# Ledger of designs, part 5: VH-VL binders against q17rb8r558to768

Target 1, 211 residues: q17rb8r558to768
Amino acid sequence: TAELSHLTKNVPIFVCTMAYPTVPCPLHVFEPRYRLMIRRSIQTGTKQFGMCVSDTQNSFADYGCMLQIRNVHFLPDGRSVVDTVGGKRFRVLKRGMKDGYCTADIEYLEDVKVENEDEIKNLRELHDLVYSQACSWFQNLRDRFRSQILQHFGSMPEREENLQAAPNGPAWCWWLLAVLPVDPRYQLSVLSMKSLKERLTKIQHILTYFS
Key: E = the ipSAE of ESMFold2; O = the ipSAE of OpenDDE; V2 = 0.75 times the mean of E and O plus 0.25 times the DockQ between their complexes.

## First folded at step 2 (VH-VL)

Design r14 (framework fv_romlusevimab; at its last look DockQ between E and O 0.78; V2 from the best seeds 0.00; counts 0 for: pae E 12.8 > 2)
Fold by ESMFold2-Fast, scan of step 2:
Structure r14 (fold): chain C 211 residues (1-211), chain A 122 residues (1-122), chain B 108 residues (1-108)
Amino acid sequence: as target 1 above (211 residues)
Amino acid sequence: QVQLVQSGSELKKPGASVKVSCKASGYTFTSYAMNWVRQAPGQGLEWMGWINTYTGNPTYAQGFTGRFVFSLDTSVSTASLQISSLKAEDTAVYYCARAEYSSSWYDWFDPWGQGTTVTVSS
Amino acid sequence: SYVLTQPPSVSVAPGKTARITCGGNNIGSKSVHWYQQKPGQAPVLVIYDDSDRPSGIPERFSGSNSGNTATLTISGVEAGDEADYYCQVWDSSSDHVVFGGGTKLTVL
């Protein structure tokens, strides 16, 4: 049984952009409703809120990622600069509203652990292949794009010894997904996956397209 | 709304050139491959090739090298097919179609443009 | 070059089940996609990756792919299903998209 966060009911949702486990997500907050939401998150001690992309039919997408507040800078003109990092992924179970911002009842996602020895070996081989492709893609980018990525997202995380130690899989997968120039629909599809093998396969296809 | 809108029908003489355009909207243009498919009157679908909208690299099917050129104008999310030295056998409806990501390398098509009829008379 | 073979026509009575086949050497090792084309219109994706259905496509449409034959199955056929149907694969050896010749479904 996995330990679940206390923050699963009436979770405040910032409807804006994609967010990913372990990946920095700096926010510039102008709207009064979101300033209130962030202030409440700090004052209650949770220092977390959900992030989802918009959806024309359902207000926001069925999957998202929690953002943990690392630092908040309040500017004189009423704007806030919020330094966040992605945490747990979630699936939306129920939508709501509170004081002008969206809320959701959520269920946290974790990767399904592979136990079969042959499957673990194949997963390791796929992982190493895709990681090498990712390194080659990044190193071959024009200096302008590399500088922008490093400034916004930091360096690509190093390979992890145990591919299944983290509940969301290797951190470099999420860093790569954040920096690849893919449509949010594809990013959302990858975020929703509970299989590391499926995620690596999808990332490989995307990466090959942009190579 | 994800859609592809193609330019209007063209009537050309043999030896002329034509440019068929395909304007994408409702998605990130450079994240999807654009394919070109031809359909001669009363015939089936014939794949012509595709262009990588991010790199600009085209790939042409065996029968479509030389006179056929795939190009992009990413500033207006538009892919174009240029046919030079037109021949009567080029008379067809030309479709652009977006490639979805798949386990088989972006190989199913959704959506499709409405089609552009190119008629080469003589 | 890889070739997909479809019957040129299939006739079915309303409410019955239509089966449209797509033959190809070892096609079961490939992902097959199916398109519906009505007269004067662009093709519409009805099945992708052998058996998956896009949003908005009725459950009456299903697909299978095994050995040398892929099949599009339309149960409870309606008059509005009358169209040309094309199967499609990507052939990795040639890096080429291949379409079948098309099957005209007539609902009599």
Scores: ipSAE 0.016, ipTM 0.594, lowest interface PAE 8.0, mean pLDDT 88
Fold by OpenDDE, look of step 3:
Structure r14 (fold): chain C 211 residues (1-211), chain A 122 residues (1-122), chain B 108 residues (1-108)
Amino acid sequence: as target 1 above (211 residues)
Amino acid sequence: QVQLVQSGSELKKPGASVKVSCKASGYTFTSYAMNWVRQAPGQGLEWMGWINTYTGNPTYAQGFTGRFVFSLDTSVSTASLQISSLKAEDTAVYYCARAEYSSSWYDWFDPWGQGTTVTVSS
Amino acid sequence: SYVLTQPPSVSVAPGKTARITCGGNNIGSKSVHWYQQKPGQAPVLVIYDDSDRPSGIPERFSGSNSGNTATLTISGVEAGDEADYYCQVWDSSSDHVVFGGGTKLTVL
């Protein structure tokens, strides 16, 4: 529920891979600590936990994405298949532990809105350009790779009329970031950005590299 | 009402075997795991392990492997503990206790059976 | 192996507050559960997840957990509260359920 979206203290953290807003993130949970975490998330009603990549210095990265549990299938042996989708991005303020899994105090990230009309126009142009480049990139992929991406992540989201309607910007940007075969550190840097312009610029750079 | 009812007291000789039963009622038996706890006379609680009531897969705590066997009869919502080659040190009260199925033995135990006293004496 | 340490006994006068401690390395990062066991009876859950109280358990029973010590607090102690109390955790390292040694609460 919307009310529970403001969980900021002692947020359970699944340390595994990158997650992104609006992007599905199916999980197979087999570790006891995370089985417990998932169960508690459901029982408390939050049905949310944070996803962060591992970090050698801090256990897990300073930035992550909330995952919303849509469905959980508990297997007889205690494992679970969890259907999740990316929600809000966050920055880690404080790290902790609870019954073997990591927790964090967090603050949510939202894009800074552009108010200047000229800047908005420029942003739109950049957006459209990068979107086109993304489409071209995806279409030029080998059939096998394209099929794998579609199976795992679904189709690339369509362009949005209002680029600043969502706090995380256009969904296709996150989809693209998820499917691009770049280093998680690079993906993390994009995830942490609060400027759509900056994200688009960086994504464009990546696309150029893989074109 | 959720409850666990265990079998009656047992008096056995060393080397014999005993089977303690725990019948569950008031809830879906296969939706919760069953734990076993031992308490020697005048001593504290000791976790023996748990059994998955859906799959029948037992997990034994350290020190409770070999002579201790967890089993199920799901048709009558009953979990059982069998102890073979009984020793004097096996003299204790044995409890079954329910816990959440998916992460059962991480959780608290509720409810408990009333306990079964097993006395091993020559 | 993970070890929980409880005082062997605690004495309290009727109407006063009893505090039973459960020590463990970084126990504050674990969920602690408490059980009451009266003589000749099975244990009864009185506190779970550090501070949550099952239905039917009086509000006099409360729990806290921080640092290296979990505490069961019984306010307004009654004669009927005389029992053994056990703390319990799950240890992720060993994948074992661990009980404390138990504390005998005597109501004077």
Scores: ipSAE 0.016, ipTM 0.552, lowest interface PAE 7.8, mean pLDDT 91
Fold by ESMFold2, look of step 3:
Structure r14 (fold): chain C 211 residues (1-211), chain A 122 residues (1-122), chain B 108 residues (1-108)
Amino acid sequence: as target 1 above (211 residues)
Amino acid sequence: QVQLVQSGSELKKPGASVKVSCKASGYTFTSYAMNWVRQAPGQGLEWMGWINTYTGNPTYAQGFTGRFVFSLDTSVSTASLQISSLKAEDTAVYYCARAEYSSSWYDWFDPWGQGTTVTVSS
Amino acid sequence: SYVLTQPPSVSVAPGKTARITCGGNNIGSKSVHWYQQKPGQAPVLVIYDDSDRPSGIPERFSGSNSGNTATLTISGVEAGDEADYYCQVWDSSSDHVVFGGGTKLTVL
């Protein structure tokens, strides 16, 4: 029994920020259109909506992440405080609009698993190397920055024994992308990747840049 | 039973004022927006605006920003519409209508009050 | 300034299907609500959010909304369905509620 849904048509889209699988995304919502969107998600029982960044050519990006609503606090002054966490990644197939908010037909993205023995060995070696680099980066942060990350995002997820078990790959990769001051080009590019090797390679490049 | 009960019909002379009340029952009054809708004789429905029943902050449609005042008495779960300097053109049925969700008028209206006829004649 | 356009009247024979249209620029991107008003009575919600029925409204009432037209469909029309019907949206650009002009349904 999963808490995730496979909603794929007329998915409501919040156009705001980058969201990542497994990563908390707390929101303050004041716009009537987005309050309506969230209410509908609760009423239908899906408790989900898509998050995409804006795009100058297409109104919002071609890739995004579903947010699962964990809790909503409707304030009397018209604001909502929405506690969400990232779920499945998606590619936008078709764009639409409903009551001032965007909608999309989407297809979900999952990593393509590597089955070749030599490739699995190389993938494990790359993973372990990049994970160690990430840990070193985090431990070398000044106390103020580490505390801000812990407060907002929580601790770095622990190493997973089966690095290909999760459909989106290891959770620590997404946590790291959320906390790094990453160039927008890399954020969207990594979100769209279905290759764990490619993702790890990009993360390694990012870590080297910020080391 | 969710219900809106409005005050009785009013016969007024031009220049007078009138206050139409709308008493809510069967739900938490301050959790839902209250809307006002006018219907002149033989005419369609015209949205006048709404009031946030928690904050008391009104929003008026264009054309209703002068002589029309929305107010609340939350101690008796009542919204009111005051019309000052009455004109013959104010002759209409005035409805209160609850928005399905609090602080929002972009929802549908359910229920409606029974309507209050205001007649302005010399 | 958003405008909803309804035909002034629609006539239908008993037992047939009535279709009442509500035209608006890109109305398919809005949630459309429908009200029935009988003479001397307050409006009653019959369809909300394009196609949903409140409790107590018979299944023969249905709604659709796409492109520039929303439609209220009443199948198996009965004499008791004679009324004025209004469509309603919220216009995000003006932050105002908008009603259509109303359609008088006559059952012959």
Scores: ipSAE 0.000, ipTM 0.560, lowest interface PAE 12.8, mean pLDDT 88
ESMFold2 (binder alone), look of step 3: mean pLDDT 93; pTM 0.952

Design t01 (framework fv_tocilizumab)
Fold by ESMFold2-Fast, scan of step 2:
Structure t01 (fold): chain C 211 residues (1-211), chain A 123 residues (1-123), chain B 107 residues (1-107)
Amino acid sequence: as target 1 above (211 residues)
Amino acid sequence: QVQLQESGPGLVRPSQTLSLTCTVSGYSISSGYYWSWVRQPPGRGLEWIGYIYHSGSTTYNPSLKSRVTMLRDTSKNQFSLRLSSVTAADTAVYYCARDLYYDSSGYEYFDYWGQGSLVTVSS
Amino acid sequence: DIQMTQSPSSLSASVGDRVTITCRASQDISNYLNWYQQKPGKAPKLLIYDASNLETGVPSRFSGSGSGTDFTFTISSLQPEDIATYYCQQYDNLPYTFGQGTKVEIK
């Protein structure tokens, strides 16, 4: 029985798309280097690798999200079908290479907890307001697109009683960010935030734009 | 900025499989949007073939569904079209296009197109 | 499938003329209709979306109107660079369907 470990050094990086905590990220891969990366992740028992979008200056972005492998099917025609789900967010410290794929030394990100009781109350009020806006946006989508979102990402997560219980904040924020038609640079800025208040404020701005 | 470019053989023999690839630059195909194939027989109108959702899910035109497969290669930022059992009726210019992901406004349209690749089905 | 019928199939007009093209859907599509311009040898270009909204960068002489099943596309003062085939496209339901196109030529 292998035990999952947290990697911080020479973490394999799949350079492709945005990934978010708790959000499914299914992958279809033809390239031998990424098939090798995924196979190694399974064989070592970590069953994890990093996901970053490409970056013109640094080959890939300074922030990303770990993907946990739930299932993998290597097909005879050379493609791989990999079911993953987003885990911890990270910041890239150093970039490297291994057998044709990128690697990185990383540090994991966690939201900074708000300790002041008045600030916690204000955070709850902001959260509830933005959650209501998100629900309205989703319910007002055409049935066909709402069905497509449900099929690929599942239902919008329910609001949480304790907004700061999870190190990345409420799951619904990440679900929403994954389904909103937002440019990766903007998504990346939200992913990098350590403040739930900042993240909720930014999501509110996006929702207001689409309203 | 965002650019799409078709590539693949310009000549396919009857009964074989037509295979085209669309290479996208300036935007990651897994980050958003639907990615479509649209064809146009010489001198005729436009026909939507299908799209692949940025997550990999596909929807095909029912008239072509039994012959169409669309795949994406996220590591190369490409999506492809395979059309099996081709006949002369499949001779067309094939376009790949970015299809605006549905937002709360309800708009859907093709905002970026490749230049088109002519595929002739002939012996 | 929703069928889109354009009329006329072709027209010739003089520079400065008002040109109107019509598009009819086989069922109610609300306002979920786009108009594209295609110049010879080029990919289509979006001009109007959501029946009446002008795409950024498109000249104001182009306009769209209508809802339900009947739609019109108008060029208020035809210019030489407007020589093209124009297509309507519905996005109310899949599959997306296009009209057969209207070829606009200058006399």
Scores: ipSAE 0.000, ipTM 0.441, lowest interface PAE 16.0, mean pLDDT 86

Design t02 (framework fv_tocilizumab)
Fold by ESMFold2-Fast, scan of step 2:
Structure t02 (fold): chain C 211 residues (1-211), chain A 124 residues (1-124), chain B 107 residues (1-107)
Amino acid sequence: as target 1 above (211 residues)
Amino acid sequence: QVQLQESGPGLVRPSQTLSLTCTVSGYSITSDYAWSWVRQPPGRGLEWIGYISYSGSTTYNPSLKSRVTMLRDTSKNQFSLRLSSVTAADTAVYYCARGDYDFWSGYTDYFDYWGQGSLVTVSS
Amino acid sequence: DIQMTQSPSSLSASVGDRVTITCRASQDISSYLNWYQQKPGKAPKLLIYYTSSLHSGVPSRFSGSGSGTDFTFTISSLQPEDIATYYCQQGNTLPYTFGQGTKVEIK
């Protein structure tokens, strides 16, 4: 059973880096505005805030990912160590400000489920092909780079039996995007997609470029 | 040189709270790592109870979560385990251990230093 | 919870023998598998972490390999001081879980 999120208006936005569903996003926060933002997220019980990259035209990008606070430690020197994990993706509808930090009215994104049996079969074939390419790319990295990635991002998620069980698709896609050295344009493009087929196709093109 | 040493009562009565303290020397518990408790019933294998991270965050084994509390005493460089409502099934050697903590994944993934263990017997 | 199953549960071998212990996870744990040695009356001692990395001070006769769900621990030339129970442990998924142990004895 799915549960609707009530956090869609005046959502606090941390403008910093890309975040992805299921991927850890550890933050070291020293700015007073963001310390206040995080404290409020905890006090209201939402324990979530949005993460967006900066944008020269609109202050921050049109798409982002919610971060769920797992743990927070406030250090004596004023810094905060915030352990978060990526949750739902969103599209920005309206931008605002509150006590020095950005806010947004947002719309959550979920993948559109494929119901046709032939299309599901084709999706599985594409998925398995792209997953194999990802595994090959990762295994062909120098051992030190693989060890560093495993240490910082954890193990590559295994292939899921049901590709459409999660609303954001397979976790390994997001893990891969977090570790690949790709331009934010490509990252935002993939994050904004509502089609697993389109997302796998784009990831395949990125992997082919690095081959 | 990092050393861990358990201390606490070796006998606890059923329904009471088991309390153990781990004293750490050679390293500050607030600097890094996660600090764990692992138990071993007589003749059985190892069971992870939980950890408290260098930042004070706690994570407990779901099977024990309702009964477990872990705390730090930073002035004494100690961390402690409290296990409430004990039964004979809680009779075990209790070890404290240091886990290599990875902030990016949020996991401690192996235990590199262990205390010598403290046998706690639950009997009337 | 991830179940860790070790094989064999016990073995007897002679000094100088090559000893192999296997560990199987009930689901994929990538490379997050560790091996510990426990001598009678003592705490476990870390030997191998992240499948194949040798812990500081551990003799080179100990090694590990594997990935995903199937892992192997090897002692290339068994020594008298290696008599112990050996445990695998997965660090990929909470709660962390251990295998049931393999008792290694000298013939």
Scores: ipSAE 0.000, ipTM 0.417, lowest interface PAE 16.3, mean pLDDT 85

Design t03 (framework fv_tocilizumab)
Fold by ESMFold2-Fast, scan of step 2:
Formats: sequence, C-alpha cells, structure tokens
Structure t03 (fold): chain C 211 residues (1-211), chain A 120 residues (1-120), chain B 107 residues (1-107)
Amino acid sequence: as target 1 above (211 residues)
Amino acid sequence: QVQLQESGPGLVRPSQTLSLTCTVSGYSISSDYYWSWVRQPPGRGLEWIGYIYYSGSTTYNPSLKSRVTMLRDTSKNQFSLRLSSVTAADTAVYYCAREWDYGDYYFDYWGQGSLVTVSS
Amino acid sequence: DIQMTQSPSSLSASVGDRVTITCRASQSISSYLNWYQQKPGKAPKLLIYAASSLQSGVPSRFSGSGSGTDFTFTISSLQPEDIATYYCQQSYSTPYTFGQGTKVEIK
C-alpha cells in the first residue's frame, strides 16, 4: 500500500461531525457511498479523508480536519467500523462530487508563529492560565460526564514544552474543544483560527461561560 | 422547528433484535447535545435506555447495557437503537429525545413514539 | 440507582384549583430534577427543568421548587388542557430515573 502525502485536490469528504487535530474520531458507517470512499482511501494508500460538519447553505462547512484511518472493519451486514484520528486542518477551496460522496479541493491550515520574545512570554502566560481553567472545569464536571469523557477521549493531554512546535498548537486545546458542549459555530470558529493567542482567548471565553 | 421521528418494525419476534431509527430535522445531531432513547411499556412509566453524545460516545442504562447498541449516521442526521435478545418485557412505545447539555440536563424535544410489540 | 417516588399516584381537581405534586429522591440530587407532562397517546413534554426553571413557551401557571431530596410541582390554576400524567426525572447521575407518574383528572 503506497502512501500519498500530498492530498489537496479532489479530497474525499465525509460530511458528518467536527474533527480536531490529534483527537480520535471513531465512525460507524452503514451507507454504501461512504464504505466505497473508505475502501478507496485504503486502496490508494492515502488512508485519509476529510471530515466536515454539515452546512445548510453550502452542503458542508468551509473548514474541516483530515482523518487518518487507524483501523477498519467491514461487517457482513453492511456496516463499517472505522477508527480514525484527526490530522491537519483545512479550508475548503472548491466543492465537488464523486460517486455519491462529496469531494473538495483544500488548503491546509497552520498557526502563524509569534516571533517577538515579549509576545512569546505573554502567550505562555495566557496558555498556562487557560490550561489551569480547563483542568478546573474538567475536574468540577458531574462524575458521569467526567467518566464518559475519560472512557471515550482519554485524559486531557499534558502541556507541551514549546507551544509553537506543532503547526496546530497544543493538543490539549483540541481535546478540550472535542469535549466542550458548545454549538458547532463556536467549534468551527476556533478550528479556522491561525492564531494560538486568538484560539486560547476564545477557549477562555467558552470556559468562563460554563463557570 | 426541531423535530424527531422514530421508524422501524412494529413487531419483533422473541430472541430477535429490535431495531429503531430516529430521524432529526431542523438541527444537526453532530453539532451538539446528547441524543437519547426512552421507552414506556403499555400502561407503565418511563424508562431511560441510553444516550449518544454528538461526538459519538455512548452511555447505556446498566439494566439493558449488555443488549443495547446506539449508532449515529450524521450524513442522514439519524441515530439508531439496537436491542438484542428481546422478550415480551421489551414491548413498549420507544421515544427518541434530545437532551440539553449546557449546565442543566433535560429532554427538550421528543419524537412521537413508535410502538414495538414483541410476540410470536 | 436513584429511586424517584411521586405522590400522589392520581388526583382529581376542579378547574381553577391549585394542584401540587411531590417527588422524593432516594439520595440528594441537588437541583437536577425535571418535570414532564404526558397526554394520552402523546410524547412527554418538558415543563420544568433544574427543579424550578420554566421551559420556554410553557404557561406561567406551572412552577417547581425544592432541592436535595424533596421537590414539588405546582399548577396554580388548573385548566382543562392540563389533564395529563406528570413525571419527575432526575438527571444527577446515570441511569436517569423517572417517578412512577401522577395522573391529574378533572372532577
């Protein structure tokens, strides 16, 4: 199986749910068009497809996240069980169709690096403050919701030494967005951001709403 | 504006699997909330079966957990209930419902209910 | 599991009467208590959530109070359209549990 790392044109799109960098996204698929899409992703060696939430005006949202296939089981009753994890974020440039499923030409998103030493210091301070707020929010959740989150998403990722080492910023931000019970407009807004500072500020506002 | 509609066979034989689908209109099941199944045997009260979170994670009533599976098909805006090894005790009206999840937890929208009879 | 007990199981009242239903939890559930109305052949309808919050679009004659283990639901002036079975439900922990229901009829 050959891997194609350069996948930006006619990317297959699963119109389903929000997906985030580093976050697991398990899928149960019974629809033949998506079973075909997943089989093709495996056969071509890419083992990836795009995930976008639905949009009433444009069929699917302008931003999404690539999903890397970890494992797949095609069941004899027509169901497929697909274990995936979020990869790169993207912006949709052009929409298309192929054999009943959506496709897109896409542009990958990366955070813009902060260069100024004082701004980096301020970013670390904001990060540490928001991380602390996230930990407090999670620990103060009703036991049933905390247990549910731990079972399906695992524990909150640890803080990273270098906040700008990863093109998508710290993994814990994406874990948190996956578990926060917020409208997809907020989630999509955060997913589309190219500034870690703006993303942390938005997350802080969301956490304040739930406090 | 938000509407939920159950569908599936109204008659299931003992030992078979009860299968129901809830079709949601006016709101995307992948965007927020918990999506639940609740049943009511004829002339009896309400029993919560389980929920599926908008992200796909599930929680089932321990009394039914070994027999229950909930799935979602976000491309069709549907979530489903599978209840295996049914008996006459599983005869009930089955409702799907949306559960609000912003600090308080409650069922704000319900389907009309689908009667499933388990008999030979 | 948390047990929910409603009282009374049924009642008959006249139009304009004040109707009170109680619900008791087997352990403290804070304010995580909801009230639903169910008319014959229909799905339940949310009236009150978080013990005392009135759902949007629900008439102000319906109210709830209580915390911990003891809760009350009140209809300040019973109307003909209020004839239904009313259920309390705890959302403090899974499995969610309902009271056995209170049937409200007009004399």
Scores: ipSAE 0.000, ipTM 0.417, lowest interface PAE 17.8, mean pLDDT 87

Design t04 (framework fv_tocilizumab)
Fold by ESMFold2-Fast, scan of step 2:
Structure t04 (fold): chain C 211 residues (1-211), chain A 120 residues (1-120), chain B 107 residues (1-107)
Amino acid sequence: as target 1 above (211 residues)
Amino acid sequence: QVQLQESGPGLVRPSQTLSLTCTVSGYSITSGYYWSWVRQPPGRGLEWIGYIDYSGSTTYNPSLKSRVTMLRDTSKNQFSLRLSSVTAADTAVYYCARSLDEYYGAMDYWGQGSLVTVSS
Amino acid sequence: DIQMTQSPSSLSASVGDRVTITCRASQDISDYLNWYQQKPGKAPKLLIYYASSLQSGVPSRFSGSGSGTDFTFTISSLQPEDIATYYCQQYDSLPWTFGQGTKVEIK
């Protein structure tokens, strides 16, 4: 909502894994610091926190994705199962700490809209080609791996008629990036892109490599 | 303004169930925080028993988990402790406590304590 | 369970002295450590939370420091009303556990 979109300073950061717009990110939380972070998010009504991967200096990456809390189950042993879904992407501007967990001042990312009619036509053609390649890759996957993906991420999102309706581009791109067996460095580079054309081109190269 | 007050029998027979109630005033137990029981045997240190949070979820010390139950009475703004199969080792002053809102393990308000003696 | 060990078990000091108590965790607890004061026949009182944060209404002569496994509680200038047993407590992991206590007395 509009109220939640202004959360840009001292944003709580869960340092763990990659997260992507529209993609489910279920979390099993044991650490007291993160349990406290989640409790605060619920109590304040924001029901959101940032997710970033760690880097080699006990810091975290320059880009991440907000997670929206959909449901929380507190287990008898003090652990929590947190059902989340990816929201807005962000760039980290400043790092901090609060009560044992990381925080950040952030800037939200949006794709740069293409306005030129010829460029929109070319973008649609590229999109349709890459979507077809993604469908072929998924359908040709071994049954066991396809079943695991469906169980954890759900089915591949359908094509969207307006490629630029969402500020992060089509949902299927993010679903695919979550399931492709690629290095986190490549995932992070794609997450940071503000061009749908660049993102589709990179995804196409990855798919070609695995075909 | 927040106050906690323990109440319950001061003498419990071995093998019976110890029952204590904490009455909270100045704050609704369902509005936030973690609500704990902590005990202290005479002349000894402190032992955390467990908590019940604002949503009613309970977490117990594993050493006592098979014998402990915590319950809420939201109409009376109370939470209670039941400890079954007591022995002389359960003789202690029992405190109820509330944790700080921002720091869930830091207990900022305490009842004055209720001595429970397990004796025949 | 995380074991909390305090040192010393007891100490005697004069009014105006600097008093230092240490607490060691058996594993890393980050900054999730509290310090309590308990006077005879009374409930514990929270003095320091999150390793170094002073509780509202608590005199500034009390302070805490440390992180990870080693923590220190300091009274910069001991006053007669400070005679009590002091406990550390971790809340990094369940179950929450306390140190055995340090009794502070005046000489």
Scores: ipSAE 0.000, ipTM 0.434, lowest interface PAE 17.2, mean pLDDT 86

Design t05 (framework fv_tocilizumab)
Fold by ESMFold2-Fast, scan of step 2:
Structure t05 (fold): chain C 211 residues (1-211), chain A 123 residues (1-123), chain B 107 residues (1-107)
Amino acid sequence: as target 1 above (211 residues)
Amino acid sequence: QVQLQESGPGLVRPSQTLSLTCTVSGYSISSGYYWSWVRQPPGRGLEWIGYIYYSGDTTYNPSLKSRVTMLRDTSKNQFSLRLSSVTAADTAVYYCARDEGYSYGLEWYFDLWGQGSLVTVSS
Amino acid sequence: DIQMTQSPSSLSASVGDRVTITCRASQDISNYLNWYQQKPGKAPKLLIYDASNLETGVPSRFSGSGSGTDFTFTISSLQPEDIATYYCQQYDNLPLTFGQGTKVEIK
């Protein structure tokens, strides 16, 4: 459809940090080019832009996440404070430039649904096990770090009844990836996964390492 | 130059609510940082009361949590402290302070302080 | 809550002397400790963060050391302008807690 086509071509890209579906991503914007990008996204009504980490070969990574603008403050000194939340994940198809900032043609990522009843049951069991491990890890953190996480990312999302209702899988998986002390390259690898089972397995391995 | 300045009544009667405002100049409170209140009773040490993050989220010292409320007014670039049901033990110099909070997981320290406002709780 | 104990509560020294004060945490706080200077009638000022890092603009005669539960703050050569009360503060756990303070005076 026209709207989907508009949101997939010449998408403005903020090259900065990792972003994840449903996870808050507050931004402090100093550069005039990004202030222009933010202002344009508001004026056009899309209120969205892409977020990617930098890449030495291709300017920015092949995978990223859309950020939805929730609030913005343009300051007299030329800075902007932008309150955003992660939306859909994407893969970069083509890179471009517009008025000093990067752009991309993208395709959105969705998890591949598991159809087999036995596989769904096994997925639920894995999910519940990993969720319990995540809760244990978070509760065992020093109170200062737990408080910093709560202030920046909010509380850990609750378990969802239907694991495959959301195209990106359960929200708590992305919240956890945002707060785990792992290399951004590892986080990028997980962001690119289309399998909830693969993502849960990887998260489990990370949690086991920190246990 | 960023400056913090406390204001509010210097005398509060027992059982009433202590109300103080911190006015920030040179930096928008909605742009970043944790904005804290710290108090110092006469002849005693420093006690952290709580903070409000630039998003509006608050965290309070558990010893005071039932009596503390912190609010922000972004249009006036102010944040405030309300402490209910005060007693003589709440007599102190109250400081507002800025705490490093731009980045999750980094060092945490108070880099800017107001001059302090003495609040006496007495009949 | 993590309790911070400072020693001594007060001391007197001569200009040029080496001054040391200690801070002990009731539990392991790694390196998550700051030191502040408070002059009479003034707000506290950050001197040292993360146990041993000197804040920008602070004279090099001030230093910090230690980890875990035992920390030391040192003034290598006391100057008249150093007359103040010094506080340690932990940031390992909430609530943030301060030591009782050490008052430094010149003889």
Scores: ipSAE 0.000, ipTM 0.457, lowest interface PAE 12.0, mean pLDDT 86

